# VHH binders against Peroxide stress-activated histidine kinase mak1 (mak1), part 12

Target 1, 123 residues: Peroxide stress-activated histidine kinase mak1 (mak1), of Schizosaccharomyces pombe (q9p7q7r1507to1629)
Amino acid sequence: SVLLAEDNIINIKVISRYLERIGVKFKVTMDGLQCVEEWKREKPNFYSLILMDLQMPVMDGYQACNEIRKYELENDYPKVPIVALSANALPHVVLSCKDSGFDSYLAKPITLQHLSLIISGIL
Short names: E, the ipSAE of ESMFold2; O, the ipSAE of ESMFold2 at other seeds; V2, 0.75 times the mean of E and O plus 0.25 times the DockQ between their complexes.

## First folded at step 8 (VHH; framework vhh_7z1x_3)

Design k5 (from w1 with E105K; at its last look DockQ between E and O 0.82; V2 from the best seeds 0.00; counts 0 for: pae O 10.5 > 2)
Fold by ESMFold2, look of step 8:
Structure k5 (fold): chain B 123 residues (1-123), chain A 122 residues (1-122)
Amino acid sequence: as target 1 above (123 residues)
Amino acid sequence: QVQLVETGGGLVQPGGSLRLSCTASGFTFSEYAMNWVRQAPGKGLEWLSGISGSGGSTEYADSVKGRFTISRDNAKNTLYLQMNSLQPDDTAVYFCAKDFSDTYKPGDFDYWGQGTQVTVSS
């Protein structure tokens, strides 16, 4: 199952449609705090991938990723793949994503082809 | 290979007009609804307008209704957006987007162009 964290309604619809077309099950959360709470609520490995927008209200994607990685270390959990959804792929954004514990990134606007490739490589 | 190429962006003064074009290839253009969306600096995506595959039905977001006109020429595989009465808050990258079907729905897109920059500034 895939966990999507995204606050933009149009982007949620776009990515949800892509996930449906790819044929994966998913759940949507609308900020970083909801994402962390939902991920903690389920058993380890229930979510095979987290798609995490970097810019969200309440808790941004960098903060949410850090919280998940911290929780994994404290509980000796396997590392869930987390892919950042970024407005751009500038070098400082890529470095910040790696420093925060993201495994990869996708530049917006997200395409079906790029999302399919990421999912195929992870799941 | 589906390809969408937007043209016609640029710098324009407030109150001005601009016409965007989107040339499509790699699919049967007339079978699919098309959309315009934009992304202002530091903002999320905003759907603007949609047009059915035949061109017989159109819809507009409230923010652009009366100022923007969507149209298509299926013989030329081209989608258009005529933008009038432009204001600084219309500054954005404008994308054309292919729908999954012959009817449009906001967010129901599978392919995007690379976008064209529209800047409204004095």
Scores: ipSAE 0.012, ipTM 0.413, lowest interface PAE 8.9, mean pLDDT 84
Fold by ESMFold2 at other seeds, look of step 8:
Structure k5 (fold): chain B 123 residues (1-123), chain A 122 residues (1-122)
Amino acid sequence: as target 1 above (123 residues)
Amino acid sequence: QVQLVETGGGLVQPGGSLRLSCTASGFTFSEYAMNWVRQAPGKGLEWLSGISGSGGSTEYADSVKGRFTISRDNAKNTLYLQMNSLQPDDTAVYFCAKDFSDTYKPGDFDYWGQGTQVTVSS
């Protein structure tokens, strides 16, 4: 299952449609706090990928990623793949994602081709 | 390999006009609806307009209706957006997006361009 954290309704529709077309199960959360709590609610390997927007209300993607990585260390959990969804691929954004514990990033707008590649590489 | 390339962006003063182009390759252009979408700095995506594969049907978001005109030239594989009476809040990166079919529906896009920057400031 894929966990999507995204607060923009149009982005949610686009990414959801891509995930449906790829044929994977997924759940949508609309901020970083919801994402962290939903990930914690399920057993450690239930979600095989988190797609996380960097800018969200309540808790942003950087904070959410940090919380997940902290929780994994504290509980000796395997590291879930977390891919950042970014408005751009500027070097400082890429570096900030690495420092926060993200595994990779996708620049918006997300294409079906790039999303399929990432999902194929994880599963 | 599907490619969409936007051009025609730039800096304009309030009240000005711009015409955006999107050149398509790697698919039969006339078989698919096309859309224009924008993303203002720090904001989410906003759907602006759609046009059917044939060009016979168009639709616009209320925010741009009357100011923007979508069109296509299927012989040149090119989508256009004529933007008139531009205001500072029209500042954004503008993307063209290919629909899954010859009819459009917001959120049903499968391919996007890299975008072209439009900046409206005095």
Scores: ipSAE 0.005, ipTM 0.323, lowest interface PAE 10.5, mean pLDDT 83
ESMFold2 (binder alone), look of step 8: mean pLDDT 84; pTM 0.842

Design y1 (from w1 with E59Y; at its last look DockQ between E and O 0.79; V2 from the best seeds 0.00; counts 0 for: pae E 10.9 > 2, framework grips)
Fold by ESMFold2, look of step 8:
Structure y1 (fold): chain B 123 residues (1-123), chain A 122 residues (1-122)
Amino acid sequence: as target 1 above (123 residues)
Amino acid sequence: QVQLVETGGGLVQPGGSLRLSCTASGFTFSEYAMNWVRQAPGKGLEWLSGISGSGGSTYYADSVKGRFTISRDNAKNTLYLQMNSLQPDDTAVYFCAKDFSDTYEPGDFDYWGQGTQVTVSS
């Protein structure tokens, strides 16, 4: 299953449609805190991929990723693939994603082609 | 391959106007609804406007209704967005997007253009 953290309703509709066309199961959460709590609620490896928007209310994507990585280290869990959804691919954004523990990033607007390549490499 | 190429962006003063164009190829243009979407720096995507494949039905987000006009020329495979009364909050990258069908539905897009920058500044 794929876990999507996104607060923008249009992005949710677009990405959800793409995930349906790729044929993967997914769950949507509306902020970073919900994402972290949902990921913790399930057993390790239940979610094969997290798609995480960087800018969200309550807890942003950088914080959420850091919380997940911290929890994995503290509990000796396997590292879940986390892909950042970013507004741009400027060098400082890319570096910030790597510093927070993201495995990769997708620049918005997300294309079906790029999303399917990421998913096929993980799943 | 489906291609969508936006042009017509640029720098404009508050209150000014711009006309964006989107040239389409790789599909039967008239059979698909088309959309304009924008993304302000560091913000999420915002749907602006949609138009049916024939051009007979048009749709607008409340934020742009009355200021923006969507149109298409199916003979030229071109989608247009006339933007009037532009304000600094309209600063964004503007994308055209192809719908899956000839019937409009927000968020039901399968292909996007590369985008064109619109900057509204004094």
Scores: ipSAE 0.000, ipTM 0.319, lowest interface PAE 10.9, mean pLDDT 83
Fold by ESMFold2 at other seeds, look of step 8:
Structure y1 (fold): chain B 123 residues (1-123), chain A 122 residues (1-122)
Amino acid sequence: as target 1 above (123 residues)
Amino acid sequence: QVQLVETGGGLVQPGGSLRLSCTASGFTFSEYAMNWVRQAPGKGLEWLSGISGSGGSTYYADSVKGRFTISRDNAKNTLYLQMNSLQPDDTAVYFCAKDFSDTYEPGDFDYWGQGTQVTVSS
């Protein structure tokens, strides 16, 4: 199952359609706090991938990623793959994602081809 | 296979006008609804306008209603967006998007162009 954290209605629709065409189950949360709490609510391997927007209300993607990584360390959980959804791919944004514990990133607008590659690489 | 190519973007002063074109290939253009969507720097995607496969029905987001006009020429496989009274807030990359069917359904797109940049500044 894939966990999507995104608050933009059009992005949610586009990414959801791509996930349906790839054939994966998914759930949508609309801020970083919801994402962290939903991930914690399930068993460690229930979600095989988190797609996380960097800019969200309440808790942004950097904070959410850090919370998940901290929780994994404190509870001896395996690291869930977390992919950042970014408005741009500037070098400092890429470095900040790596420093926060993201495994990779996707620049918006997200294409089916790139999303498929990320999901295939996690299998 | 499916290709959508946007053109007509550029730099324009506030209050100006611009006309975007989207050339479609790889599918029967007249059988599908088409849309315009934009993404401002550091912002999410915003749906702007949609048009039925025949061109008989058009739809607009409140943010552009009265200023933008969507149209299509099915003989040329081309979608258009006429943009009037442009303001700095209209600065964005503009994309055309193909719907799954001949009827309009916002957010239900299957293919996108690479986009064309529109910049509105003094």
Scores: ipSAE 0.000, ipTM 0.348, lowest interface PAE 10.9, mean pLDDT 83
ESMFold2 (binder alone), look of step 8: mean pLDDT 85; pTM 0.856

Design y2 (from w1 with G107A; at its last look DockQ between E and O 0.88; V2 from the best seeds 0.00; counts 0 for: pae E 13.6 > 2)
Fold by ESMFold2 at other seeds, look of step 8:
Structure y2 (fold): chain B 123 residues (1-123), chain A 122 residues (1-122)
Amino acid sequence: as target 1 above (123 residues)
Amino acid sequence: QVQLVETGGGLVQPGGSLRLSCTASGFTFSEYAMNWVRQAPGKGLEWLSGISGSGGSTEYADSVKGRFTISRDNAKNTLYLQMNSLQPDDTAVYFCAKDFSDTYEPADFDYWGQGTQVTVSS
């Protein structure tokens, strides 16, 4: 099951449509805090992939990723694949994603082909 | 291989006009609805307009209604967006997007172009 953290309604519809086309189950959360809480609510490995927008209200994607990685370390949980969704792929954004514990990134706007390739490589 | 190539962006003064074009290849253009979407600096995606595969039905977001006109030429595999009365808030990267079917729906599409920059400033 895939966990999507995205606050923009258009992005949610686009990515959700793509996930349906790929044939994976998913759940949507609308900020980083909801994402962390939903991930914690389920047992380890229930979500096979997290798609996490970097800019969200309440808790941004960098903070959410840090919280998940910290929680995994503190509880000896397996590392869940987390893919950043970013407005751009500038070097400092890519480095910040790596430092925060993201496994990969997708630059917006997301395409079905690119998302499918990432899912095939992660899932 | 599906390709969508946007052109016609540029720098324009407030109140000016631009016409964007999107050339499509790799699919039967007339069988699919097409859309225009934009992304302003630091903002999320905004759906602007859609047009049915035949060109017989169009729809517009309230933010652009009356100023923008979507059209298509199925013989040339080309989608157009005529933008009039441009304002600084229209500054964005503009994308054309292919729908999954012959009817348009906001955020119901599977392929995007690379985008063309539109900048509205004095």
Scores: ipSAE 0.000, ipTM 0.282, lowest interface PAE 12.5, mean pLDDT 82
Fold by ESMFold2, look of step 8:
Structure y2 (fold): chain B 123 residues (1-123), chain A 122 residues (1-122)
Amino acid sequence: as target 1 above (123 residues)
Amino acid sequence: QVQLVETGGGLVQPGGSLRLSCTASGFTFSEYAMNWVRQAPGKGLEWLSGISGSGGSTEYADSVKGRFTISRDNAKNTLYLQMNSLQPDDTAVYFCAKDFSDTYEPADFDYWGQGTQVTVSS
């Protein structure tokens, strides 16, 4: 299953339709805190991929990713793949994603082709 | 392979006009609804306008109604956005997007172009 963290309703609809077309199960959360809590609520490896927007209310994507990585280390959980959804691909954004523990990133707008490639490479 | 290429962006003064083009290849253009969306720096996506595959039906977001006009030329596989009365808050990267079907919906699309920058500055 895929966990999507995104607060923009249009982007949620676009990505959800792509995930449906690819044929994967997914759940949507609308901020970083909801994402972290939903991921913690399920068993390890229940979610095989997290798609995480960097800019969200309550808790941003950088902070959420850091919380997940910290929790994994403290509990000896396997590292879940986390892919950042970024407004741009500038070098400082890419470096910040790596420093926060993201495995990769997708620059917006997200396309079916790019999302399919990421999912194929992980699943 | 599906490709969408936006052109026509640039720098324009407040109150000015600009016409964007989106050339499509790799699919039967007339069978699909098309959309324009934009992304301002640091913001999420904003749907602006959609047009049916035939061009017979159009829809606009309230924020651009009366200022922007969507059109298409199916013989040239090209989508257009005429933008009038531009203001600084219209500054964004503008994308054309292909819908999954011949009927547009604000979030019912599967391919986007690379985008074209529009900057409205004094």
Scores: ipSAE 0.000, ipTM 0.227, lowest interface PAE 13.6, mean pLDDT 81
ESMFold2 (binder alone), look of step 8: mean pLDDT 83; pTM 0.833

Design y3 (from w1 with D108Y; at its last look DockQ between E and O 0.82; V2 from the best seeds 0.00; counts 0 for: pae E 14.8 > 2)
Fold by ESMFold2, look of step 8:
Structure y3 (fold): chain B 123 residues (1-123), chain A 122 residues (1-122)
Amino acid sequence: as target 1 above (123 residues)
Amino acid sequence: QVQLVETGGGLVQPGGSLRLSCTASGFTFSEYAMNWVRQAPGKGLEWLSGISGSGGSTEYADSVKGRFTISRDNAKNTLYLQMNSLQPDDTAVYFCAKDFSDTYEPGYFDYWGQGTQVTVSS
């Protein structure tokens, strides 16, 4: 199952349509805190991928990724693949994603082809 | 195909009331929890309220408790939001959202409507 963290309704609709076309089950959360709490609520391998927007209210994507990675270390959990959804691929954004513990990133606008490749590489 | 259509938005003065409706098709409505969320101009999505598939359990965000009431009519496949004591900060596009199961969780949805605009202004 895929966990999507995104607060923009247009992006949610686009990404949800792509995930349906790919044929994967998913849940949507609207901020980083909801994403972290939903991930913690399920067993460690329930979500096979987290797609996490970097800019969200309450808790942003950088903070949420850090919280998940800390929780995994503290509990000896396996590392869940987390892919950042980024408005751009500027060097400081890429470095911030790597420093926060993201496994990869997708630059917006997200395409079905790029999303399919990421999901295929994880499965 | 799942469809959710919101209606009932409009312009209202501060202190006024509106009732939003969301008609659902393409799924067994009573088997799924439903939610209302909103998006104010330039802001992210805010979860407002959820209701179980049967209608027996409801929950509200602190920002709307006591002012908004969620309800559903499973015979009509319709979700409602009664909004009282509206203030300018309630100005937003309001969406109904289908949950994955008969219980609700804030932020856990698979389908959203197109939204209806609510504007609270003098």
Scores: ipSAE 0.000, ipTM 0.203, lowest interface PAE 14.8, mean pLDDT 82
Fold by ESMFold2 at other seeds, look of step 8:
Structure y3 (fold): chain B 123 residues (1-123), chain A 122 residues (1-122)
Amino acid sequence: as target 1 above (123 residues)
Amino acid sequence: QVQLVETGGGLVQPGGSLRLSCTASGFTFSEYAMNWVRQAPGKGLEWLSGISGSGGSTEYADSVKGRFTISRDNAKNTLYLQMNSLQPDDTAVYFCAKDFSDTYEPGYFDYWGQGTQVTVSS
């Protein structure tokens, strides 16, 4: 299953349609805290991919990624693939994603082609 | 295929009331919790209320508690939101959202409607 963390309804609808066309199961959360809590709620490896928006209310994507990586280290969990959803690919954004523990990124607007490539590389 | 369609939005004066409807298809409506969520101009999504699949359990965000009432008619596959004492800051697009299970969980949904605009102004 894929876990999507996104607080913009238009992006949620677009990405959800793409995930349906690709044929993967998914769940949506609306901020970073909800994403971390949902991921913790399920057993390790239940989610095979997290798509995480960088800018979200309550807890942003950088913080959420850090929390997941910290939890994985402290509990000897396998590292879940986390892909950042970014408004741009400027150098400082790419570096911040690496520093926070993201595995990759997708620039908005998200395309079916790019999403399919990310998912095919993980599934 | 899951489809959720919201209706009943419109322009209302401050202090007024409005009832939103969400018609569901493509799944067994009574087996899933349902939620109302809104997005005000310039803000992110805000969860408002949830109702269990049977309708026996409800929950409300503090911002709407006492003013909004969620209900459902499982025979008509329809979710409702009765909104009373509306104020200008209730202006938003309102969405219904399907939960993954028969118990609701704020902020955890798998399908969303198209949204209906509610505007509170004279």
Scores: ipSAE 0.006, ipTM 0.348, lowest interface PAE 9.9, mean pLDDT 83
ESMFold2 (binder alone), look of step 8: mean pLDDT 84; pTM 0.849

Design y4 (from w1 with F100W; at its last fold request DockQ between E and O 0.91; V2 from the best seeds 0.00; counts 0 for: pae E 8.8 > 2)
Fold by ESMFold2 at other seeds, look of step 10:
Structure y4 (fold): chain B 123 residues (1-123), chain A 122 residues (1-122)
Amino acid sequence: as target 1 above (123 residues)
Amino acid sequence: QVQLVETGGGLVQPGGSLRLSCTASGFTFSEYAMNWVRQAPGKGLEWLSGISGSGGSTEYADSVKGRFTISRDNAKNTLYLQMNSLQPDDTAVYFCAKDWSDTYEPGDFDYWGQGTQVTVSS
C-alpha cells in the first residue's frame, strides 16, 4: 500500500488517479504530522512506499521524513522507501532531500510515466 | 507519441493580456477534453479551465472566471487560453493537460506539456 502526503487537492486527485491506473492501494494524508501518525499506526511493512510532498502545513516533508527515520532507528524498523515530491529539482533541493533521509524525488508536476517507474522499482 | 507544447507565455504588466496556445500531436485531438492548469512559485497545481472534446462545453475555476477564456481549434489541433486583466498573483507556469476522456475533470489527466511561464509584474 502507498501512503501519499499531499495538501493540494488537485495534486491529490492527479496522483490518486495515477495510482488507480497503476493498480496500487493507497491512503492520503494532508500534512506531515498526519503522515507520520498514519505510518506509525500501521505495522512497519504495511506501507511499501511513502510519497511525501516537501511543502505542507503543520509539519513539512523534511520534518516528517526525519521523524520517520528517527522512529525506524529507535525501534529497529526496516527503512520504508520515501520519495519526495518537489516543486523543482535544483541541486540544493536534491541535497536537502538526501540529508533528510529521502530515497528519491519526483519533480512536480508528477507524471504517470515517472510515478510508474518509481513504483516499478519498489513494488 | 502524445505531445503537448505550450507557447505564448511571457512578461506582462498588471492589467495586461496574454494568449496561450497548446499544440497537440500523437492522438485524435477532438476525442479528448483538454484542460489548463497552473503552478505558482512555491505552490501546488491549480486547475483553471476545461473544454470538452467537441468544444461545446467549458468550465472555469472561480479564480479565473470572467477573465480567462478557453477555446480549441480541432482542425489545427490547438488549445487556447485567453487571459485578460492579469494580476501579479497570476504569475505561474501554465500547463495544458489532456484528459483521459472526452469530458474534462480537474486532476484527471494522462499527458501534459512542459509548461510556459507567465510573469505579471510592474
Scores: ipSAE 0.140, ipTM 0.568, lowest interface PAE 5.7, mean pLDDT 86
Fold by ESMFold2, look of step 9:
Structure y4 (fold): chain B 123 residues (1-123), chain A 122 residues (1-122)
Amino acid sequence: as target 1 above (123 residues)
Amino acid sequence: QVQLVETGGGLVQPGGSLRLSCTASGFTFSEYAMNWVRQAPGKGLEWLSGISGSGGSTEYADSVKGRFTISRDNAKNTLYLQMNSLQPDDTAVYFCAKDWSDTYEPGDFDYWGQGTQVTVSS
């Protein structure tokens, strides 16, 4: 199952439609705190991928990723793949994603083809 | 194979006008609805307008209704957005987006252009 953290209604619809066409189960959360809480609520490996927008209200994607990585270390959990969804691919954004513990990133707007490749590489 | 190329962006003063074009190739243009979407710096995607494959039906977001006009020329495979009364908060990258069908839906796109920058400042 895929966990999507995104607060923009249009982007949620776009990505949700892509996930439906790929044929994977998913859940949507609308900020970083909801994402971390939902991920913690389920057992390890329930979510095989997190798609995490970097800019969200309440808790941004950098903070959320840090919280997940910290929780994994403290509990000896396996590292869940986390892919950042970014408005741009500037070098400082790429470095910040690496420092926060993201596995990779996608620049918005994302395409079905790129999302499919990432999901197929995980599954 | 599908290609969408936006042009016509640039720098304009507040109150100005600008016309965007989106040229399409790699599919039968008239069979698909088209949309305009924008993304302001540091903000999320905003759907602006949609037009049916035939051009017979249009819809606009409240934020641009009355100021922006969507149109298409199916003989030229070109989508247009006429933007009037531009203000600084219209500053964004503007994308055209192809719908999966001949009716538009704000989140139901399969292909996007690379975008064209519109900057409104004095």
Scores: ipSAE 0.132, ipTM 0.556, lowest interface PAE 5.7, mean pLDDT 86
ESMFold2, look of step 8: ipSAE 0.042; ipTM 0.498
ESMFold2 (binder alone), look of step 8: mean pLDDT 84; pTM 0.846
ESMFold2 at other seeds, look of step 8: ipSAE 0.044; ipTM 0.498
ESMFold2 (binder alone), look of step 9: mean pLDDT 84; pTM 0.850
ESMFold2 at other seeds, look of step 9: ipSAE 0.012; ipTM 0.432
ESMFold2, look of step 10: ipSAE 0.014; ipTM 0.468
ESMFold2 (binder alone), look of step 10: mean pLDDT 84; pTM 0.849
ESMFold2, fold request of step 11: ipSAE 0.011, 0.012, 0.006; ipTM 0.411, 0.429, 0.385
ESMFold2 (binder alone), fold request of step 11: mean pLDDT 83, 84, 83; pTM 0.840, 0.841, 0.840
ESMFold2 at other seeds, fold request of step 11: ipSAE 0.000, 0.011, 0.012; ipTM 0.301, 0.396, 0.444
ESMFold2, look of step 11: ipSAE 0.079; ipTM 0.520
ESMFold2 (binder alone), look of step 11: mean pLDDT 84; pTM 0.849
ESMFold2 at other seeds, look of step 11: ipSAE 0.013; ipTM 0.474

Design y5 (from w1 with A61Y; at its last look DockQ between E and O 0.87; V2 from the best seeds 0.00; counts 0 for: pae E 8.6 > 2)
Fold by ESMFold2, look of step 8:
Structure y5 (fold): chain B 123 residues (1-123), chain A 122 residues (1-122)
Amino acid sequence: as target 1 above (123 residues)
Amino acid sequence: QVQLVETGGGLVQPGGSLRLSCTASGFTFSEYAMNWVRQAPGKGLEWLSGISGSGGSTEYYDSVKGRFTISRDNAKNTLYLQMNSLQPDDTAVYFCAKDFSDTYEPGDFDYWGQGTQVTVSS
């Protein structure tokens, strides 16, 4: 199952449609805090991938990723794949994603082809 | 291979006009609704307008009604966006997007172009 963290309703619809076409189960959360709490609620391997927008209200994607990585370390959990959804691929954005513990990133707008490749590489 | 190529972006003065084009290939253009979407730096996607496969039905987001006009030429596999009364807040990358069907809906896209930059500045 895929966990999507995204607060923009248009992005949610676009990505949800792509996930449906790929044939994966998913759940949507609308900020970083909701994402972290939903991920913690389930067993460690329930979500096989987190797609996480970097800019969200309440808790942004960098903070949420840091919280997940910290919780994994503290509880000896396996590292869940987390892919950042970013507005661009500028060098400072890429570096910030690496430092926060993201496994990869996708620049917006997200395409079906790129999302399919990411999911195929994880499964 | 589906391909969408946007052209016609550039720098324009406030109050100016610009016409964007999107050339489509790799699918039967007239069978699919088409959309224009934009993204300003650091902001989310904003759906602007959609047009049915036949061109007989159009829809606009409230913020662009009366200023922007979507049209298509199915004989040339080309989608257009005429933008009038441009303001600095219209600065963004503009994308054309192919719908999954012949009716448009915000967020129901399967292919996107690479986008064309529109900058509105004095």
Scores: ipSAE 0.012, ipTM 0.399, lowest interface PAE 8.6, mean pLDDT 84
Fold by ESMFold2 at other seeds, look of step 8:
Structure y5 (fold): chain B 123 residues (1-123), chain A 122 residues (1-122)
Amino acid sequence: as target 1 above (123 residues)
Amino acid sequence: QVQLVETGGGLVQPGGSLRLSCTASGFTFSEYAMNWVRQAPGKGLEWLSGISGSGGSTEYYDSVKGRFTISRDNAKNTLYLQMNSLQPDDTAVYFCAKDFSDTYEPGDFDYWGQGTQVTVSS
């Protein structure tokens, strides 16, 4: 199952329709805190992939990723694949994603082709 | 084989106008609704406008009504966006997006262009 953290209603609809057409099960959360809490609520391997927007209210994607990685270390959990959803691929954004523990990134707008490729590599 | 190519972006002064074009190939253009969507730096996607396959129905997001006009020329496989009274907040990459059907819906797209940069600055 895929966990999507995204606060923009149009982005949620776009990505949700892509996930539906790819044929994977998913759940949507609307900020970083909701994402972390939903991921913690399920068993460690329930979500195969987290798609996490970098800029969200309450808790941003960098903070959420860092909290997930800390929780995994503290509880000896396997590392869930986390892919950042970024407005751009500038060097400072890529470095910040790496430092926060993201496995990869997708530049917006997210395309069906790019999302399919990421999911194929995880599944 | 579906291709969407946006042109007409560039640097413009506040209050200026631009006309964006999107040339389509690899599908029967007139059978599908088309949309304009933009992405400002550091922001998510904003759906701006949609037009039915025939061109008989259009819709606009409230914030661009009266300033932006969507149109299409099915004989030329081209989608247009006329943008007037541009302001700095309109700075974004503008994409055309193909709908899955002949009726537009925000977020129900299967193909995107590469985007064209519009920058509104002094």
Scores: ipSAE 0.013, ipTM 0.432, lowest interface PAE 7.7, mean pLDDT 85
ESMFold2 (binder alone), look of step 8: mean pLDDT 84; pTM 0.845

